# Designs tried in a protein design chat: VH-VL binders against q9umr5. Part 36

Target 1, 268 residues: q9umr5
Amino acid sequence: SYKPVIVVHGLFDSSYSFRHLLEYINETHPGTVVTVLDLFDGRESLRPLWEQVQGFREAVVPIMAKAPQGVHLICYSQGGLVCRALLSVMDDHNVDSFISLSSPQMGQYGDTDYLKWLFPTSMRSNLYRICYSPWGQEFSICNYWHDPHHDDLYLNASSFLALINGERDHPNATVWRKNFLRVGHLVLIGGPDDGVITPWQSSFFGFYDANETVLEMEEQLVYLRDSFGLKTLLARGAIVRCPMAGISHTAWHSNRTLYETCIEPWLS

## First folded at step 18 (VH-VL)

Design kf3
Fold by ESMFold2, look of step 19:
Structure kf3 (fold): chain C 268 residues (1-268), chain A 122 residues (1-122), chain B 112 residues (1-112)
Amino acid sequence: as target 1 above (268 residues)
Amino acid sequence: QVQLVQSGAEVKKPGSSVKVSCKASGGTFDSYAISWVRQAPGQGLEYLGYIIPIFGTANYNEKFKGRVTITADKSTSTAYMELSSLRSEDTAVYYCARVDFDEYGSYGMDVWGQGTMVTVSS
Amino acid sequence: DVVMTQSPLSLPVTLGQPASISCRSSQSLVWRDGNTYLNWFQQRPGQSPRRLIYKVSDRDSGVPDRFSGSGSGTDFTLKISRVEAEDVGVYYCMQATHWPRTFGQGTKLEIK
């Protein structure tokens, strides 16, 4: 039988958004128990990410306990950051496939028209003033805002991303790395036509240098230092990269070709 | 230079609600936060919550959560605070205040509105 | 919630003499960036509060240099080197490091 699947949604999202994904799983893997967690829906998705991690942790513990053979995570957009933090903080998780569906894993530096409620004007060069303050860090978008032109402020102020990336010292870094490395597969999904994740390569642990040149995962310091286990996972053959063009940010969970190519093979 | 102008005084009955407006002029409304603070007669200052208009969402002091709603209208550069289920102890002057995110890190409510007296009596 | 405790609560001062107001927090106000987000406000009679000092010791624009702030961690002080008649009012400390933001009880400064 198939391992249970847990779905974690993104910013301004709800469980209904995944109805097509649920249909695809039912058709290709009948009998799979799929749970779409309906916590922090809509504007509640702007709550601090550590608060969200704690809430989702409470929800996944009983599901994992009832499935000793393991579970799979499908985590969309901001939800992929929540899931990565879960894998770090849970000493006893049994996740086989962590499927990161267009998630800003190395952060966001968006100057896009898509999320104009966040950026009503072109403000990416100035948003660091809000985000790298005690006030800004009380909102989820600022927890993973990563301004490549203000890296010192990012490293000092980030309450979430710099910690789960191992870019900032904390007492649990060794334990978090050990926990993350217990995942069976890390499946990275995203593409150039996403329109929201900026740079879109953040979904593959790529990110801008100070000149806004995208450096790929293997060029990132967190990879080179193996800060939370990316180099170890890659060497073990546990990282799957599945880029796909032609998919906008809101369509990743409702594209059958994407599902069949990038998701289905990992839902053992 | 930023200026905050609040709506006028209100007299309300217990159990009703009040909505105070705070219109900003100067600066970029999306580039700062608006805090709400109250002061009962002869008493000190009490923090209610704040909104960052660019995010369109507010944080509430848990003491008031469930009774206070803080919103912003970017098109008019106006923040609002609504307090419901009013009690006599809610009688106070209600202030809005700007939190500026400048290069000096001066996150301390540098500009205040004139205050709005809300009186709750039968 | 972080409790901010001021002393004294009432401070009669002779014109031209110094004044000192203490503020103590129940937790450290040092934020993860190393800064301390402790502010001082003045509320003159019949007026809205006005910020005097931010980040412990940084004076706002237009605030006379007779006002100074000091302290670290949990203990903070506002000093007025020579009190003037215009300084009458209530002074509040406020922390912005922690959610929710909290004020001290206020210190009423009067000319005796």
Scores: ipSAE 0.808, ipTM 0.908, lowest interface PAE 0.9, mean pLDDT 91
Fold by ESMFold2, fold request of step 20:
Structure kf3 (fold): chain C 268 residues (1-268), chain A 122 residues (1-122), chain B 112 residues (1-112)
Amino acid sequence: as target 1 above (268 residues)
Amino acid sequence: QVQLVQSGAEVKKPGSSVKVSCKASGGTFDSYAISWVRQAPGQGLEYLGYIIPIFGTANYNEKFKGRVTITADKSTSTAYMELSSLRSEDTAVYYCARVDFDEYGSYGMDVWGQGTMVTVSS
Amino acid sequence: DVVMTQSPLSLPVTLGQPASISCRSSQSLVWRDGNTYLNWFQQRPGQSPRRLIYKVSDRDSGVPDRFSGSGSGTDFTLKISRVEAEDVGVYYCMQATHWPRTFGQGTKLEIK
């Protein structure tokens, strides 16, 4: 039988958003137990990411315990950051495929269509003032806000992203790296027409330098220092990059061609 | 200058609810937080929670979770605090206060409303 | 919750003399950026609270320089170098480093 699949949703999202993905899995991998976690739905997805990680951890433990052969994670948008933190903090995870659907893995810096719905006034250049404060860090968006023009504030204030990326030294960095490296495959999915993740290359661990020039994963200090295991994973052939144009942020889990090309091969 | 003007005093029966408004003028409503603090007669200050209007989601002190709702209407620059299932011990002055996010790291409640007396009596 | 303990709770002072109010926290108030988000508020009789000091020692606009704040970690002090009649009221420390934000019990400053 197929390994169970655990689905973790993104910002302002809920378990219902994944009905098409469930249909595709049922068709191609019949009998697969798929659990879409319905925690932190809608506006609750703005709760601090470490709170979300704790809640999702408690939910995945019994699923993993019942599947000693392993599980797969499919993690969408903000959910991809939750899942990456799970892989780091769980000494005993048994995740084979970690499938990241357009997740801001290196952070977010943009007033894009999705965030403009939430923030209709452009705040990109000033959001760091809120986000890099004790007040702002109590909200999930600020936990992965990555202002390339205030990198010193980001590195000092981030309660989440700078830690799981190994951008700020901390006592758990070595243990989190070891835990993350137990994953079988890291499947990175995203594309230029996403419209929300900014830069869209964040889904592939790319990000802006101080001039807002996008540097790809292999040019990032976190990769070069191998701070949480990206260089090691790439060297062992465990990173799969699956970019696809023409897909908006809300459509990644409801596009059959995307599923067949980027997801289906990794569910066995 | 930012100013916060609150709705008028309320007299309520136990078991009912009250909704206090806090209208902000001056500054950019989306660029700061609105805190709610109460003070029972002759007592100290007690923090209820806050909202950052741009995010539209509030954080609540656990003591009041389930009874307090904090919201904001960005189009009118107004924050609201609603307290349900009122008890006599909820009799207090309710304040709103701004938290500004400036370059100096001033994250305390720097501008306060005038307060709204809520009296809960039989 | 971080407990903020003020002493004294009642502070009678002779006009023109100094006053000192202590505030202690149950946890360090140093946030990860190295700053300490400890505030002092004054509430004059019948008025809303007014912030005097932020970040331990920084005075708000319009606050007289006879008010000063000091301290670090878990131990903080508000000083008034020369008490005036207008200083009568209740003084609160408040921490913003940790959720939930918490106040001290208040120190009632009175003229003897």
Scores: ipSAE 0.777, ipTM 0.898, lowest interface PAE 1.1, mean pLDDT 90

Design kf6
Fold by ESMFold2, look of step 18:
Structure kf6 (fold): chain C 268 residues (1-268), chain A 122 residues (1-122), chain B 112 residues (1-112)
Amino acid sequence: as target 1 above (268 residues)
Amino acid sequence: QVQLVQSGAEVKKPGSSVKVSCKASGGTFSSYAISWVRQAPGQGLEYLGYIIPIFGTANYNEKFKGRVTITADKSTSTAYMELSSLRSEDTAVYYCARVDFDEYASYGMDVWGQGTMVTVSS
Amino acid sequence: DVVMTQSPLSLPVTLGQPASISCRSSQSLLWRDGNTYLNWFQQRPGQSPRRLIYKVSDRDSGVPDRFSGSGSGTDFTLKISRVEAEDVGVYYCMQGTHWPRTFGQGTKLEIK
């Protein structure tokens, strides 16, 4: 019997976007209970991430309670940040595999053709003025906006990413780390042709330094300090990296080769 | 140099809806927020919500949840506030106001529209 | 919601004399960036509100220097050093730190 699978969608997204992923799971793991959470769809995905975390938490509690052997999470794009926060704030979660599909785990700093109406090409260098304000932090994309040229503003203003990454001190840091470390596997998926996540290495906990040179996960202060458990997980062999070229941002959940290579092995 | 010009006064019956427009001139409409505030006759100011047009999503005061809709049309530099299921206590002047994201971190309602009187009567 | 409480609600003042308006918030208005987003507005009879002061003490452009703001945390004051006839109206404090943004009840300034 297969563990239940919970799916969390991304920005400007809805549960319908996962119809192909559902088909793949049904074909390879018949009888698996798959729940695609129908919360914060479309423009509601711009609601503050802590509000989304609270709503998704309420939805996953009964699913986890009915599956004492554990569940899996498949979390796409912005949804991967929601899921990582869930793993930190729930002291009773029973997640075995956390599968992060092209999620901006270390943040976002980039103009994109895919989201051009949201991030006009002239805006990335100035979006920090909106995002690092009380008003901007009331929108999800600003909760993980990470301007490498205004790192002090990021560290001071971020209501979400700087906290779940342990980049700013907070009273829950020890408890959140303990909770996160209860996960069985962290499966990181992404690739250079994504076109939206910038830098794409954010999906693997990489990010820009002040010169926009990408530092890998193992070069990040949050890893070196083990602020939320990345070093511990890597030392256990619990981090799986599954990069794949040739996949655009909207295609991660509709590519069978990606599913079979990076997702299927972790849906025990 | 930014100006906000609102639509004209409205007289409405209870149970109907009203949609007030707020047209901006000057500045970059997508780069600031538009707030909506109302004032019943002889009363104080009450905050309804705001929109940042570049995000296309509004925040609403919970007090008005389900009755207020705030939108923006970037092509016309116009914000809208619609209030449904009108009651007599919704009689008020409705204002739009700009929130700028400037280098001074002022983040306030620095430019106001002229106001739109909405009267709800039988 | 953060409750903003003004005192007094009615303030008769002799022309040329000082005026002081208190505003208290139910929560600290200090935001994590070190700024305190407390604003003061003036509404003259029949007019739209006008911002006077932002960030507790910073005067908006065109606001006379007889207006000053002070305070921190939860306790704030607007002072007018010498009231002039044009200062008649209602004064509101507003907090911009927390959602939803909230106003005080207003203080009606009148010339005795």
Scores: ipSAE 0.804, ipTM 0.911, lowest interface PAE 0.8, mean pLDDT 91
Fold by OpenDDE, look of step 19:
Structure kf6 (fold): chain C 268 residues (1-268), chain A 122 residues (1-122), chain B 112 residues (1-112)
Amino acid sequence: as target 1 above (268 residues)
Amino acid sequence: QVQLVQSGAEVKKPGSSVKVSCKASGGTFSSYAISWVRQAPGQGLEYLGYIIPIFGTANYNEKFKGRVTITADKSTSTAYMELSSLRSEDTAVYYCARVDFDEYASYGMDVWGQGTMVTVSS
Amino acid sequence: DVVMTQSPLSLPVTLGQPASISCRSSQSLLWRDGNTYLNWFQQRPGQSPRRLIYKVSDRDSGVPDRFSGSGSGTDFTLKISRVEAEDVGVYYCMQGTHWPRTFGQGTKLEIK
């Protein structure tokens, strides 16, 4: 018997986006109970991420309770951050595989065609003025905006990413780290042709330094300080990195080759 | 110099809806937010919500959530506030105001529309 | 919600004399970036509100220097050094730190 799979969608998505993924899972792992959570769909996905975390928590708790052997999480794009936070705040989760599907795990500083309407080139350098304000932090996209040129503002103003990363001190940091470390495997998926996640290495906890040079996960302070458990997870062989080229952002959940190579091996 | 020009006065029956427009000129519509505030006759100011046009989504005061819809059209630099299920208590002047995200990080409503009187009566 | 309390609610003033309005918040308005987002608005009879002060003490362009804002945390004050006839109207404080945004009750300034 296969463990249940819970799917969390990304920005402006709905459960309909995962129809192919459901097909693939059903075909390769028949009998798997797959639940695509239809919460915060469309424009509602712009609600504050902590609000989303609470909503999704309420939805997953009953599912986890009915699956004492554990569950798998597949979390796409923004959903990957929601799931990471979910696993941080839940002291009793039973997640075996946490599959982060092209998620900006280390934040977003993007200027791509896909997000051009949200982050035009002329605005990217100034978006910190919006996002690191009381006004901007009411929107999910600002909750993980990570401006490498305004690190002080990021660390202080970020209501979400800086906290779950343990980059800003808070009273729950130790407990959240403990909770997150309950995960069996962290599967990181992304690629250079994504076109949305910027930099694409953010899906692997890489990110820009002050000169916009991309540093790898092992060079990040959150890793070096093991602020939320990345170093510990890597040391015990619990982190899987699955990069794949030739896949656009909106195709990660619909690509058969990607599924077989990066997702299916972790569904049991 | 940014200016906000609102649509004209409205008279509505209870249970109906009203949609007020706020057109911005003289600035970059995508660089600020539009807030909506109302003022009942002889009363103070009440915050309804705001929209950041580049995000395309609004944040609402929970008191009005479900009845107020705030939208924006970037192509025309126009924000809209729609209030449904109107009640006599909704009779007020409705204002739009710009929230500036300038280099001074003021984050205040520095430019206001002229106001739109909405009267709800049977 | 953050409650903003103004005092007095009515303020009769003689021309040329100073005026002072108090605004208290139910919780600190200091935000994570180190700024305090307290605003003062003036609304003259029959007009839209006009922002006078932002971030506690910064004046908007065109605002006379006879207006000044001060305070911190939960206690704020708007002062007018020499009241003029054009200053007649209702003054509101507003907090921009917490959601939802909230206003004080307003202070009606009149000439004696």
Scores: ipSAE 0.893, ipTM 0.945, lowest interface PAE 0.6, mean pLDDT 94

Design yf1
Fold by ESMFold2, look of step 18:
Structure yf1 (fold): chain C 268 residues (1-268), chain A 123 residues (1-123), chain B 112 residues (1-112)
Amino acid sequence: as target 1 above (268 residues)
Amino acid sequence: QVQLVQSGAEVKKPGSSVKVSCKASGGTFSDYAISWVRQAPGQGLEYLGEIIPIWGTANYNEKFKGRVTITADKSTSTAYMELSSLRSEDTAVYYCARTKYDILEGFSDFDYWGQGTMVTVSS
Amino acid sequence: DVVMTQSPLSLPVTLGQPASISCRSSQSLVWSHGNTFLNWFQQRPGQSPRRLIYKVSNRDSGVPDRFSGSGSGTDFTLKISRVEAEDVGVYYCMQGTHEPLTFGQGTKLEIK
């Protein structure tokens, strides 16, 4: 029998978005219990990410308790950050595969056409004034806004991303790293044609330096310092990178080739 | 000037479906969410759901999930609401309305409304 | 679902006199430190609803200054300082903080 699968959706999203993914799982892994968490739908996906983490934690606890052999997480877009935080704050999680489906794991510095309708008519270079304020940090997208040109503001103002990345000192850093390292596999999925995640390499823990040159995961300070366990996971062979071109941000969970290549092998 | 113009009145039999259109003009269609609200004769207002046109994603009031489908066509600046398995209690005026999402100012809900579309369900 | 309760449901008023409509929610409508998505709509006979007030107390453009909104948390009020004949209609409060969006039952304002 297959481990249960828990699905966590993204920004302005709901459980219905995953109907094709559910079909694929049912076809290849019949009998698998799949739960698409129906929380923080629509506009409520803009609530602070720590609020969302707490709500999703409450929902996953009974599922994990009933599956002592382990569970899998499939976490899409913003949902991948929720799931990474869950892995850090839960000292009792039993996640085998954490499948991060085009998630802005190192943050977002993009105001593409898909996101401009949420922001004031300002260049992305000005959004730090909103996002790195107490006001802005009450909205989820600002919780992972990462302006490479205002790193001091990011490090001081970020209430979420800088903490789960271990970029800012906090009393739980050692425990969060220990908890995160309990995961069996970290499966990173994304691609250059996503159109929303900026840079798209954020889905693979890559990100801009101050000159907007993309540094890959192995060049990031959080990797080099092993601040939350990425270097340790890579050394164990526990990180799987599955890039795929030609997929737009809203299509990751409805592409059969992507599923068969990047997701199916990890649903033991 | 922003305008939301809806399709004309419909008379339908129970068990059938209806599709109402809402054409937006005078603004950028992709900047707004389009919502649907209905009002039964002599009754109050009831929210059905919304669509984010640029993403094509819809979010539904659970009461109507499974019967309502909301879509958008960016090329014609038109949103659609389809309600299936119609019953007599679905007789109502159906309105479209828009929401501007703006992280700085917050949500501006239903600042403009369509003229309404009467849907009558009778045997 | 958040229940929005208006009172009174019927409000006869003399021209030139003030009117007050109460709206109470079953849950707090505070989204964040500064945002409370409580709206007021007017529906004149035979017309679509029209927004009067957004975010508790902000008047829409073109809404006369005799309309004002106030309140916090779960208790909100729409006031008309001097009722005019054109104010006849049904007034609805609506919350946008929680999914699904929900309306009050409506308050029918009549002259006399």
Scores: ipSAE 0.747, ipTM 0.865, lowest interface PAE 1.4, mean pLDDT 91
Fold by OpenDDE, look of step 18:
Structure yf1 (fold): chain C 268 residues (1-268), chain A 123 residues (1-123), chain B 112 residues (1-112)
Amino acid sequence: as target 1 above (268 residues)
Amino acid sequence: QVQLVQSGAEVKKPGSSVKVSCKASGGTFSDYAISWVRQAPGQGLEYLGEIIPIWGTANYNEKFKGRVTITADKSTSTAYMELSSLRSEDTAVYYCARTKYDILEGFSDFDYWGQGTMVTVSS
Amino acid sequence: DVVMTQSPLSLPVTLGQPASISCRSSQSLVWSHGNTFLNWFQQRPGQSPRRLIYKVSNRDSGVPDRFSGSGSGTDFTLKISRVEAEDVGVYYCMQGTHEPLTFGQGTKLEIK
C-alpha cells in the first residue's frame, strides 16, 4: 500500500486549492490516504508561523502514529516553511518524502507587487522596519522576510526563519538539525516563472547576497556550516531539485506535468 | 465613491446552479478581497467565503461543503459567486462585500457592500 | 466556528433614549499582534448592511458620534447615546479574527 500523504497549504490558501492534486494522486496511486490539513486557512495563515507549526503538529501526530511505515509531506508555498519547522521540532516524525512545493525556503525579499496589497502604506524596500519589529514578527510573512541589505536586523529579529536555519544560535539548533535529518528525501520544487517567490531560487535555498546577486544553495552559509543539515542531506543523496518553468505560483498544485515530473515519483 | 454592483434577481429550480456577479468600482480591485454573505428572508447574515483577486485564491465556509465557488476577473473588476445543487433553504439575498487586508492597520472587513441579489429557489 | 451571541435580540427604544447591544464571542477575538477584529453593522429595512464600527471601537466615516463601540476579548458592546428614528433596523456584530467569519444573530432596534 502507498504511504499516506499529508498536504499543507500556503498563505491565504485552503484545502480547496489542492483538489486537482488529490485527483492526480488518486489516479496514479489509488488507495492513497491523502489528508489536506485545513488549518490556518485564509486570513489565519497570517498568524505567526510558530503558532501554525504547533497547530499542524497536533494534526499530523495522530496521522503519523497510524502510519508506522512513514508518510509523505506535500507543503506548498508558506506551508513549506511550516513543514520544515515541523520536521525540525519533531524528534519522532516518520516523514519519507518532504516535498517543498514552491516554498520560500530561504526567505522572501523583493520590491515586487507581491506585498503591495498587504502593505498599502509602506514601501517594500522599507518592510524591514516593520517586519523586524516585535509587531511585524506577529505576522507569518515577516517570519520569513529576509532582507539582504539588513542582515543584522534579520539575524537578530527574525523569530522564525533565522532560527530554523540555524543562522542565529539557539539552544535547540543541534536537536532541530538531528530531527530534520530524519527525513528520507527533501524534494525542492520551484521555477523562474513563479512570480511570487522572490527570488524564485529561494525554493532551492538560493538567495540574494548583499548586492542582490542570487547565490546557489551550496554557496549559502547555512549549507557551508550545515547549520540545519542541508550539506548532510545533499551528501547522502537525499535532496532532489526539480525546477520547472512556465508555472505560476498558484498553479504548482494543479499542474499535471509538474505532478508527474516532480511529485509523483516520490509518493511511493 | 467605492461601489459594488451586483447582478439582478434570480429564480431557480432545486438542483440547479446560480451565479451572481459583483462589479467593483471606485478603487483598486486587486488591493482588496471580495466576500460573499447571504441573508435568508427574516434571518441573519451568513458568511459564504471570499476571494483574493490578486492571488485568485478563494476560501469558503465549510458549511457549504463545496457547493460554493467564488471566482474573480481582474480585467473587469468583477467577482462571482456560484452556488450549485440549490435547495429551498438557499433562498436568500446574497451580498458581496469588500475587505481590505492591511498588515499595519489590520483587517477591514466589509467596509462596502453590494446592493444584494435575491435568489429564489422554488419548484 | 466562533459563535457570536447578541443580547438582546429585540430592542424597543424610546426616541432620544440610549440603547446598548451586547455581543459575546465563544473565543477570544484578540490576535497575537493585539488587534481585535470585531465589527458592528447596521441594516436598515430594505437596505444592505452598513458597517458602523471596526476593530471594536473605530467609527466608519459618516457614522454619527452617538454610536460607540467598546469591549475586549470576548465581550463587546455597541452603544447609541441617543436613538433617532433613522436608527431603526437590525444590528449585527461580526468577528474577523477566526475563519470562518461569523455574525451575531442580530438585534432588532425599534422605536416604541
Scores: ipSAE 0.915, ipTM 0.951, lowest interface PAE 0.6, mean pLDDT 96

